# VH-VL binders against Monomethylamine corrinoid protein 2 (mtmC2), part 3

Target 1, 218 residues: Monomethylamine corrinoid protein 2 (mtmC2), of Methanosarcina mazei (p58978)
Amino acid sequence: MTNTEIFNKLTNAIVTQDIAGCAKLTQEALDAGISPLDIITKGLSPGMKIIGDKFEAAEIFLPQIMMSGKAMSSAMEILTPELEKTKVEGEEGTGLAITFVAEGDIHDIGHRLVTTMLGANGFDILDLGVDVLNETVIEEAAKRKGQKIILVGSALMTTSMLGQKDLMDRLREENLRDSVKCMFGGAPVSDKWIDEIGADATAENAAEAAKVALNVMK

## First folded at step 1 (VH-VL)

Design C03 (framework fv_cosibelimab)
Fold by ESMFold2-Fast, scan of step 1:
Structure C03 (fold): chain C 218 residues (1-218), chain A 120 residues (1-120), chain B 112 residues (1-112)
Amino acid sequence: as target 1 above (218 residues)
Amino acid sequence: EVQLVQSGAEVKKPGSSVKVSCKASGGTFSSYAISWVRQAPGQGLEWMGVIIPILGIANYAQKFQGRVTITADESTSTAYMELSSLRSEDTAVYYCARSKYSSSWPFDYWGQGTLVTVSS
Amino acid sequence: NFMLTQPHSVSESPGKTVTISCTRSSGSIASYYVQWYQQRPGSAPTTVIYEDKQRPSGVPDRFSGSIDSSSNSASLTISGLKTEDEADYYCQSYDSSNLGVVFGGGTKLTVL
């Protein structure tokens, strides 16, 4: 099987919510010598984009997208130890990434992947999980005033994406905006949206997220 | 070894409800979905619904919406199916079946079945 | 919204090969995996084929599954027929409209 065929099968496993197939194909890709990063960026992430686009278009609903998230999680269980083996030593003062899924959003698609990639690239991680209140994010940032912090939020739904604007507004009101960097991702998040809410960055996929985060924190 | 063990046969009156249990062994309960499938005498297999314990969600076939409830207790590795407003047409063998989280729900293990008879 | 249609019955002699079809009425048969279950009288169903063509441990290689997109059907093929293969066979796939499972009507296999 070519690498392109393996990537296409991984993409289809995410889209069709094939959790066992996704894990099996991920292991086969690793055994074939494909890098964990390529498996993520060329196989798994394209599937997440397709399923996210379908959900946004109301072609699929909550149960299906949650199942795609489970398929991705099964692959990440296999990939996380491999990514850890190739972990880049962090520079002095790399920083803390506080990762979370926006309030009102229980979808874990992309969140674990971004969190894992940040950790593999030298960030300390504080993972707050899913359906995280903006107040909780603000409190965690305020406790660590003076530390090098990046807030990394994910949103799959347009409604939960609006919560990102509220978070930015609250950071300004609490006089915390200038003490943190903010990066948001997820299917509906765009460069235009980032500019509109006054955040620092977005990334098209989880692998790019680590590179972008390192750049905004330098 | 994986095994699904269901509760025993029931005889119920029309208008009552029945609750059937399905206990999973093998320590993998949270990694799988549990579906309920029934079979009326001499008829084919009919899917009723599924519970995905780790996600805390259940989904039901349209035909049974409003009178079937599927629940799970992860601490006892047991899934339950409760069917209310019983009619004679509900006389059937009820099976639980286990599936990996795949959109196609491939069942790998089946319970032994529970006969529910609805008669006056 | 769709049906999986199987022949009501099929019969063949011991040692011969039989094929049971499962035709999808709308949407592509290849869109989702197809499973095949065997049910002997008085018993719960057991899986003979999963994910189109895979066999569970303990299922002899006389059982095989295939997909034919041109006829929009899945097929279960049993070669070297034995008396113990007498059973009802059900195909099953996924219904995205209802987020659930659809079974074929079942095929009674008689080995004469």
Scores: ipSAE 0.006, ipTM 0.447, lowest interface PAE 11.6, mean pLDDT 81

Design C04 (framework fv_cosibelimab)
Fold by ESMFold2-Fast, scan of step 1:
Structure C04 (fold): chain C 218 residues (1-218), chain A 123 residues (1-123), chain B 112 residues (1-112)
Amino acid sequence: as target 1 above (218 residues)
Amino acid sequence: EVQLVQSGAEVKKPGSSVKVSCKASGGTFSNYAISWVRQAPGQGLEWMGVIIPMFGTANYAQKFQGRVTITADESTSTAYMELSSLRSEDTAVYYCARERGYDYVSYYGMDVWGQGTLVTVSS
Amino acid sequence: NFMLTQPHSVSESPGKTVTISCTRSSGSIASNYVQWYQQRPGSAPTTVIYEDNRRPSGVPDRFSGSIDSSSNSASLTISGLKTEDEADYYCQSYDRSNSYVVFGGGTKLTVL
């Protein structure tokens, strides 16, 4: 089976809520030598996008999207240990990554992948979860004066992306901007947006995010 | 700093309808799911339904289907719950609550609750 | 379609530990997150535990949550009981088969 065939089967397993099939196909993809990141970005995530689009169009309802998420989760159980194997032994003093999904945004799977890759690459992790208030992020950063901190926020909807600008504004208002680094990701986040809000970085995928974060913290 | 502020108490006749409002202050209203939960005097919490404005969808508990309508007005950051064909047993405190979040795997529950609106149905 | 069953009431002395159970009638309790809400008389509910075992900011570490798959139950444990903990407690999970939020019947905690 070609890589394209494997990716298409993974996408279909997500779309059809085939939990067991998704796990099996994920293991088969790993056995075929496909990277964990390619399995996620080229096979599994496309399926979640299809399901999300169908849900928005009211073609499917919350039970179906939750079951597709369960299929995705079963694959991630297999992929998480493999992502750990990509861990580069970090130098002491790499820093703390405070990870979160923007207020009003509930999409956890992609953010968990970024969080896992940061931990695998030597960061200490404080994961605040999804739908996180900017106030909570500010409070956690302020408690840790003198530590090397990178704030890693994800926004998977255009409307939740505006919260990233508000966070940057709040950091400046409270004189915390220079004490942290800020990296934002998610489908609507671009280099132009990062420049506009005055953040430090973005990255196109989870492995690149870890490398970019390490470079930002140098 | 996000708060949910509900409309004031209502007294209604049997057979009429009531529309309770829930205005969100702060946060990104359109990206939150808003649930409605009622509590009859001395009784437990009963889920009525939810609206997910970002997806344009609403879902209702079977007991209330056909009688309840939940809507949202994004321009005013206000959710509404309308209950029709009122009966004396609909006397309850009605709460709106913001859902902490959904993802593709899990339902994360409610993190901010309105103060409640007492609806009394009497002849 | 499932139900969450809680004891109607529980009581304990100040300083002691109390545990409130929440049992799922069908399907695994671990298949979706369990939250716990505290409701004091005359007040709206507030969240004391979310995602099975996490505490919101401001909730004392005396409150903890756990899942026991063998009994198909979630538990809320409150240690070092204080009079201010006297309230009704509700567990809540989600039924994916109908997209319904499911509440337990509630437990009245009396601190004497």
Scores: ipSAE 0.000, ipTM 0.433, lowest interface PAE 11.4, mean pLDDT 80

Design C05 (framework fv_cosibelimab)
Fold by ESMFold2-Fast, scan of step 1:
Structure C05 (fold): chain C 218 residues (1-218), chain A 118 residues (1-118), chain B 112 residues (1-112)
Amino acid sequence: as target 1 above (218 residues)
Amino acid sequence: EVQLVQSGAEVKKPGSSVKVSCKASGGTFSSYTISWVRQAPGQGLEWMGVIIPIFGRANYAQKFQGRVTITADESTSTAYMELSSLRSEDTAVYYCARHLYGSGFDYWGQGTLVTVSS
Amino acid sequence: NFMLTQPHSVSESPGKTVTISCTRSSGSIASNYVQWYQQRPGSAPTTVIYEDYQRPSGVPDRFSGSIDSSSNSASLTISGLKTEDEADYYCQSYDSSYRGVVFGGGTKLTVL
């Protein structure tokens, strides 16, 4: 089987919500010597993008995206230990990523993937989890204002996405805005939204998150 | 058991607007994608648009763009359809319907009769 | 935006089999799922077939769906026809380019 064929099978497993098949194909890809990062970026993430596009188009619905998320999670359980083995240590200037899911939001699969990718690419991680109050994020940033910090927030619902605007407004009010970088992601988050609230970046997908974050922190 | 319960019948004058509600019960509202479909007396089903509450995003049939607005309030598990600049030909039963099956519908509201007359 | 074309009416005797067609004007009928809805007078529609040929619980196995790519059509077949099957039947699919739901014009079934 060529690498292209295995990537296509991984993509199809995500799209068809094949939890067991996704895990099996992921292990087979690792056994074939394919890098964990390539499995994610060339196989699994394309499938999640297809599912996201179909969900946006109302061709599939929350149960289907949740099941594709479970397929992705089953693959990530296999890939996370491999990514940790290749973690780069001693890279200076990468900084601390404070990762969180917005207040009122408990959908964490994209957040877990972003957090893992940031850690694998040299960031120190402070993961605040899900349903995180803006007050908590501000407090953690204020405690560490002398450090290189990027706030990495995710929101899946429009209501929780509006909380990102509140967070930006409060960072400005408390004179913390210039002490941090801010990257927001999630299905409703767009480049237009980032510009409107005055944040620093969004990533097209979780696999690009580390690259975007590194660029923002330089 | 999932139910979609719509607001009651309306009688409106031409040029006015109407707002119909659709309250969901028996499930998690954030898991719903809701379309609005109308049916004029003796006529077929006509799709008006859809709201995806998880994204706060609506998409509309070309015929209704500029006149229809579909919204959702997750705190009350209610979707709304507002149709403005009403005309006599807007007289119809308006249905909300939940998506589940391959872009198809599994549950339908009972319908709301909107009568537009001078 | 493609169209779905149904016959406007069909009639058949009790106990016989009737088939209602739904033809897609452009693009393949197999590109998107087809659903079938039954609407009795004074009632909201109910689903009788989803995802081309699946039956919801409570729908008798007399109802079946099929796809024929050669005629670019979906069909609803009702065997052992009963008087209570009198209703309007609508097919429905999805237009990916339009990003919207498309209904057929509906077929009135009369059981004579």
Scores: ipSAE 0.005, ipTM 0.450, lowest interface PAE 12.6, mean pLDDT 81

Design C06 (framework fv_cosibelimab)
Fold by ESMFold2-Fast, scan of step 1:
Structure C06 (fold): chain C 218 residues (1-218), chain A 122 residues (1-122), chain B 112 residues (1-112)
Amino acid sequence: as target 1 above (218 residues)
Amino acid sequence: EVQLVQSGAEVKKPGSSVKVSCKASGDTFSSYAISWVRQAPGQGLEWMGVIIPIFGKANYAQKFQGRVTITADESTSTAYMELSSLRSEDTAVYYCARVPYYYDSSGRFDYWGQGTLVTVSS
Amino acid sequence: NFMLTQPHSVSESPGKTVTISCTRSSGYIASNYVQWYQQRPGSAPTTVIYEDNQRPSGVPDRFSGSIDSSSNSASLTISGLKTEDEADYYCQSYDSSSHLWVFGGGTKLTVL
């Protein structure tokens, strides 16, 4: 099978909610020598975008998107150990990434992808999980003044995205804004939004997120 | 297939409270958010607030903060909007409307309830 | 937060084309999706356009939506006007800065 054929099959497995097939195809892609990053960015993520677009258009509903999420999760269970094997161990000065999904938002697929990619690229990880209060993020950052820290937040609902502005406002009020870098992602997050709230960066996908984070941290 | 069915018309005295219900059917109740919008006679649409049932969390328009409470009961697939300290200018048709999903919202309303007329008079 | 401004009323003859504007007072119109709702007297609103330019199933292709960044406006265009198009039309967007859903003031369309 060509790499393009494997990527197309992976995309289709996500779109058709084929949990077992997605896991099998992911293993076959690895066995064929395809990088974990390419499997994610060229096969799996395109499928998640298609299913997300369909959900947004009300062509499918929560049960279908949850099943596509399970298909993605089954692939990530296979890919996460492979990504960890390629971790850049000796990059001094990379820093700590504090990763979280905004309060009110429980979607964890994108969060797990970004967190895994950051770890694979030399960041130390403090993963706060999903539905995280801004107070918790502020507290964890305040405990670590003087460390190289990047706050990496995602929001997949417009209502939870507003929490990113509140977080930025609170960082300024607590005199912590200059102590951290801030990168936000998620479907409603745009360059215009980042500029409006005064954050440092956004990234289009999980692979880009690691590269952008490294650039922000130098 | 999806329907939002609201409770019937209410007549209330100034200073009292009103609680309007919105029962959802069709899709899984927890898959979406329910918003509340009102319309005074001859006036435009005014957004009041939204609830995301899966989290039990609500957000409100600043104008209504302190007076409005939006809740949801997953077991009955029903959202509620309670407005307190009623004034004559609160006389309006109150609508519930569905925000399609909580994962990623464009802010659109895809289905609307039929509306509930609340009249506030002495 | 921002406001969405619509003309109070527009009128046009059957068979003609009418355009209703929705202008954002601050920030960029393209930063957030715009929806359009149609409301006939005594009825709940119904969606005619969502996500700037998409039509729900059952809405005729005579209805279209567009975004003009240069005027910071969204527009609803109705071609081949019919008498049943006579209604109030509302634009709506989400203000991420104030955490609010924002409606325009509404436009009364009269088909003469």
Scores: ipSAE 0.000, ipTM 0.421, lowest interface PAE 15.4, mean pLDDT 80

Design C07 (framework fv_cosibelimab)
Fold by ESMFold2-Fast, scan of step 1:
Structure C07 (fold): chain C 218 residues (1-218), chain A 120 residues (1-120), chain B 112 residues (1-112)
Amino acid sequence: as target 1 above (218 residues)
Amino acid sequence: EVQLVQSGAEVKKPGSSVKVSCKASGGTFNSYAISWVRQAPGQGLEWMGVIIPLFGTTNYAQKFQGRVTITADESTSTAYMELSSLRSEDTAVYYCARGKWGLPYAFDIWGQGTLVTVSS
Amino acid sequence: NFMLTQPHSVSESPGKTVTISCTRSSGSIDSNYVQWYQQRPGSAPTTVIYENNQRPSGVPDRFSGSIDSSSNSASLTISGLKTEDEADYYCQSYDSRNQYVVFGGGTKLTVL
């Protein structure tokens, strides 16, 4: 089958919560010579976006999104070693990425993907995990004042996305805003939202996140 | 208190192989990366490679590529370093050192060291 | 690969302050974290500074780390020098993109 057909099947496997099918299709795509990056950006990530949008619209519920997350994890177990074999030219002074999922949000698949892509592209990683309090993020940034830091937050729900505005407000209140760069991602996050809260960037998908972060840290 | 405990001293003949173990006590083994670092008598520290068990990935210094193999057994929380085609210049103390998987090279805990002597 | 250069030896009297430099040959010293390890004869290295300037629990305030981008170097400073500080000190950094680790050549600190 064509690469487009394989990508569509991968997207469908994520959306339909087909854990075994997702792993099988991922291996078949690799065997067909498709790059790990293309499998993620053109097949898997589009599926996660669809499922995230449906969850926000209340068309699906927590059990469905958790199962889609497991399908994505199954694929990432196959893809992560392949991604780490790839050597990418990066910028001098890349810096530290402090990665986290907003308080109230337990969706870790997109977070893991972003964190992996940042690490593969030369960032040091401080991964705070999921359901992270803004206070924790502020504390970790304050400990490292003077270092090159980008805060990378993810939110897959509109309610957890609102916490990003609170984080930006607190960075300003504690005179830390100018000491860090801020990049936020997730299905509800848009360029207009980034502009509204005064953050530095967003990326449409996890694979682009590393390129965007490198540009922000120049 | 977390510790890295290494296997005992070895005496090997030139051309043979040696396998050194490093057992992690306490903590979640998969949250960490284990590097191997050696030190020849009177010399400095030399990095050999790393394993990140969470991802099943290894990376080796170019000097040792093809001769070193680093493995991990998650069930016993033990990392291993095997060095083949031993030469007299491989006589050294071999250390394992721990970092978090996201900062694998910021070593926070060191093993006590294993002396490997290569002699006829 | 880049190189980290340290002075071979430094010496100072008890109670004084000593600074050990670590200069990166290519790429910015700010590109990746710098760690400092203390090694006494017959012992394994122990970490005295990690992530440029962080101190592990149990390491006294007399030990501090800093980065100087203008000279492309890191420094370890030990104030209130004590006889038990006598040891070899190694700086270390890495290239996270190419996944390799570099140690400085080590500095022998003598307290006389």
Scores: ipSAE 0.000, ipTM 0.455, lowest interface PAE 15.1, mean pLDDT 82

Design C08 (framework fv_cosibelimab)
Fold by ESMFold2-Fast, scan of step 1:
Structure C08 (fold): chain C 218 residues (1-218), chain A 122 residues (1-122), chain B 112 residues (1-112)
Amino acid sequence: as target 1 above (218 residues)
Amino acid sequence: EVQLVQSGAEVKKPGSSVKVSCKASGGTFSTYAISWVRQAPGQGLEWMGVIIPVFGTANYAQKFQGRVTITADESTSTAYMELSSLRSEDTAVYYCARTRLGYSGYDSFDYWGQGTLVTVSS
Amino acid sequence: NFMLTQPHSVSESPGKTVTISCTRSSGSIASKYVQWYQQRPGSAPTTVIYEDNQRPSGVPDRFSGSIDSSSNSASLTISGLKTEDEADYYCQSYDSYNHAVVFGGGTKLTVL
């Protein structure tokens, strides 16, 4: 089977909610020598984009997207240990990433991918999870004033994305803005939005998030 | 046509339990959740909890946690709400409602059952 | 943890327009969709507006919904009032922090 063929099969397994098939195909891809990163970015993530687009178009409902999420999770259980084997040991100056999904946003697969990639690339991780209040993020940043920190937030909906502006405003009000770096991601997040709210960066996908974060923290 | 049909009225003694059923049609269990909402005489609507049949997952309002159990039987397309340790304050009409799931949580109730009156008296 | 506050009652004459408000006590009203339910005496509730401003099939275009972020409220507007519009009206949203559905206290509409 070619790499393109296996990637297409992985994408289809996500879209069709084939939990067992997704795990099997992921193992087959690893056995064929395909990198964990390529399996994620070229096979699995394209499937999640398709299912997300269908959900936004009201062609499917939450049960279907959650089932696709379970298929993705089954693959990530296999891939996470492999990603950790490629981990670069933390260098002096690699900071703490505080990772979270915006209040009102319950999709955790993209968040899990970003958190895993940051950890694999030498960041210390404080994972606050999903549906996280801005107040909680501010409190965790304030406790660690003077530490090298990047706040890594994601939002998949326009309504939850608006909370990112509120977070930036709150950081300025609390005199914490200059103490942290801020990187936001998610489908509605753009370079224009980052500029408008005065954050530091965005990444188009989980695989690029670690590279962008490392560049921001240098 | 989508219909939710509930079981008939119940009269129960304090300290007992009641189990109300809600039979759904039209493929409801494959794509939707079922919520339970009650209304005491002359009072407003009060959400009790929800079940997502495809996952077998239930969530309950804090006020009812420990007393309410919501289940679903996909083979008969029937959801159930069981409320234990009944008090006179539990006298209410109990509704099931088909719940559209939004990405950020529970969304609209698009179809409602006819309601089941549960009277708790000695 | 938030409340949705509605007026207890409103009244208006047939043919006129009425607006019922639903104000969120904390957090933005725009952060989650708002729905509106109509309940006539002795009947189960029915949906008249979902996702802020959408009408189910069969609901007349006299019913409309809107969101005002400035007042942190949602509104249900009923134009061309008819006697069959007499009912209790409930707004509803979602509390992501508690994973719970939140209802307003309800508004009794009387068409005089």
Scores: ipSAE 0.000, ipTM 0.453, lowest interface PAE 12.9, mean pLDDT 82

Design C09 (framework fv_cosibelimab)
Fold by ESMFold2-Fast, scan of step 1:
Structure C09 (fold): chain C 218 residues (1-218), chain A 121 residues (1-121), chain B 112 residues (1-112)
Amino acid sequence: as target 1 above (218 residues)
Amino acid sequence: EVQLVQSGAEVKKPGSSVKVSCKASGGTFSSYAISWVRQAPGQGLEWMGVIIPYFGTANYAQKFQGRVTITADESTSTAYMELSSLRSEDTAVYYCARDKGSYYLGPFDYWGQGTLVTVSS
Amino acid sequence: NFMLTQPHSVSESPGKTVTISCTRSSGRIASNYVQWYQQRPGSAPTTVIYEDNQRPSGVPDRFSGSIDSSSNSASLTISGLKTEDEADYYCQSYDSSGYWVVFGGGTKLTVL
């Protein structure tokens, strides 16, 4: 099977919620010598984009996107150890990434992938999970005021994206804004939105998140 | 600390409807699914249905489809379960429970205290 | 679209170990996570095991969960039985094909 054929099959496995097929194809791709990053960026992520677009268009519902998430997770369980083997050692003082999904949001597929990519690229990780209160993020940042920190938040929907503005406002109120860097991602997040709320960066997808974070933190 | 607090006991006549509320506090209401589970005196747990407030989606057990409606009001962090055409067999304690799952639905991590609904003439 | 079957009752002496089974009627038990809930008289259920074998904070390590694919069942095991463990126990799983939550019939544990 060509690389293109494998990528197309991986994309289809995500879209059709084929958990076992996704794991099998991921292992086959690794056995064929395809890099973990190519499997993610050319096979799996395109499938997640398709299913996410369908969900945003109300063509599918929560159970279906959660099943696609399970297919993605089965692949990531295989890929994560491979990414660890190829981990780029960070520069001394690369920093801590505090990763979270905004309050009101339970979409953790992109979050897990971003967290994994940041860790693979030399960040120390404090993963707060999903449905994280802004208060919790602020508390964790305040505990580490002297540390080199980037807050990495994700939001899938416009309503949870508005929580990012609240987080920025709270950081300013607590006199923590200048002590951290802030990077937000998710389908509704744009460069215009980042400018509007006064955050530092956005990443279009998980594969670019680590590059953007490294640039912000240098 | 997450709490689910339900409305008080109800006594209803056969053929009427009952609407039970479940108010969530501590934590984000819309990020989780809320299931309704009932228990007749001395009997086991029976799942009735679920609402996913974030998506406005509800699904019901086949036995209750057509009689049960589950809704949510995100502004008050409250889920509701309305059961119509009440029969004596509907006498039970009704529980709301929060579904924790991200990639899957369930487990239930928090339960309401229960609401006794008695159907008698 | 499947049933979960539990024994109606189990009993054991204080200090001993008891195991409660939960058998799936169709499809594989390992296809979906299994949870276990404890319900004392007059109280709402509380979670003692989630995702097959995980314990919530505050649940003693005497409680454990396991999956047995050969018998198509999940098990809740309680060691060092105490009188306070006397309760009804329910297993629960999920049918991903339609978002149906399925409960077992419940098991009354008596500690005598």
Scores: ipSAE 0.006, ipTM 0.432, lowest interface PAE 11.9, mean pLDDT 81

Design C10 (framework fv_cosibelimab)
Fold by ESMFold2-Fast, scan of step 1:
Structure C10 (fold): chain C 218 residues (1-218), chain A 119 residues (1-119), chain B 112 residues (1-112)
Amino acid sequence: as target 1 above (218 residues)
Amino acid sequence: EVQLVQSGAEVKKPGSSVKVSCKASGGSFSSYAISWVRQAPGQGLEWMGVIIPIYGTANYAQKFQGRVTITADESTSTAYMELSSLRSEDTAVYYCARAYRFGGYFDLWGQGTLVTVSS
Amino acid sequence: NFMLTQPHSVSESPGKTVTISCTRSSGSIASNYVQWYQQRPGSAPTTVIYEDDQRPSGVPDRFSGSIDSSSNSASLTISGLKTEDEADYYCQSYDRSTLYVVFGGGTKLTVL
């Protein structure tokens, strides 16, 4: 097989909810010398995007996306240690990433991947998990005022995405907006939305999230 | 029709070395892993090692480390297996086999090369 | 590293079905693909099953492969046995911890 063939097989394993196949292909790709980053960005993430798009279009519902998430999780269990072996020695002052999934959203697959990629690229991590209240995010940011902080939130559903606007409004009200950078991701999140709510960035996929975050924190 | 064509039979004395070749004819060489597998008379298949030419990487089974060297010449689409310090127990048919990198299936096998080690 | 264990021999009459097992000693059999090779006397091995349960072009559908995570084993099943199926059969997988290809010890199939 070519690298393109293995990437296409990985993408298909995510889309078809093939948990065992996804794990096997991921391990074989690593053993062949394919980088963890390429496995994620060229194989696995494209599959998650396809499934996310189908969910937003109401072509599939929660059980199917959860099963694709299990396939992704099986691959990430293998890839996370490898990413940590190649962790970039962080630049002094890289910063803290506070990661979370918006209130009302329980989809943790993309969140875990983004969190792992940020950590592998030199960020300190404070992972708040899923279904996180905006108040909790505000409190964590407030007690660390003066540190280099990026808030990294994701939302899979449009209703959860509206919470990102509320978070930005609250940061302004509490005089915390200038103390943090804000990056939001998820299927419904667009550059136009980021501009509208006055956040700093979005990323197309989890691997790009680390690169975008580093650029925003310059 | 891609074939793996191996060099001819060898008769060697104990303590000498043997180098067996495996040429890919009619198709892709560099994109695949080439393994060497031996089989002593009446015995099973024993993996010796592998090379992935595009990465320049080789790996060897513990039993053969220090005695086996696997190399590849991409310009001639030929892989080589050299086994040194030969013993009578090394008498076997030696096969090359092609797979998609580590852990893939062997989709092509060479015809085998009989190496006889005797005094 | 791990071992793949096969029965030394199996025998069955023409037209019947036979199953050959391949048991992994440590780690999950499902962690890596399993292949099956057929070797007739005087010949190089040929693939009859790859990636657990796939058949190469030209291999009859009488040959099938399966994985059983409960017994930590792979199986090769041959139905409608013919005399030409007499051969040694080898399973093969991959050990991630050593980066080694691992073969089973082989099973001699006799059709009589």
Scores: ipSAE 0.000, ipTM 0.411, lowest interface PAE 20.7, mean pLDDT 81

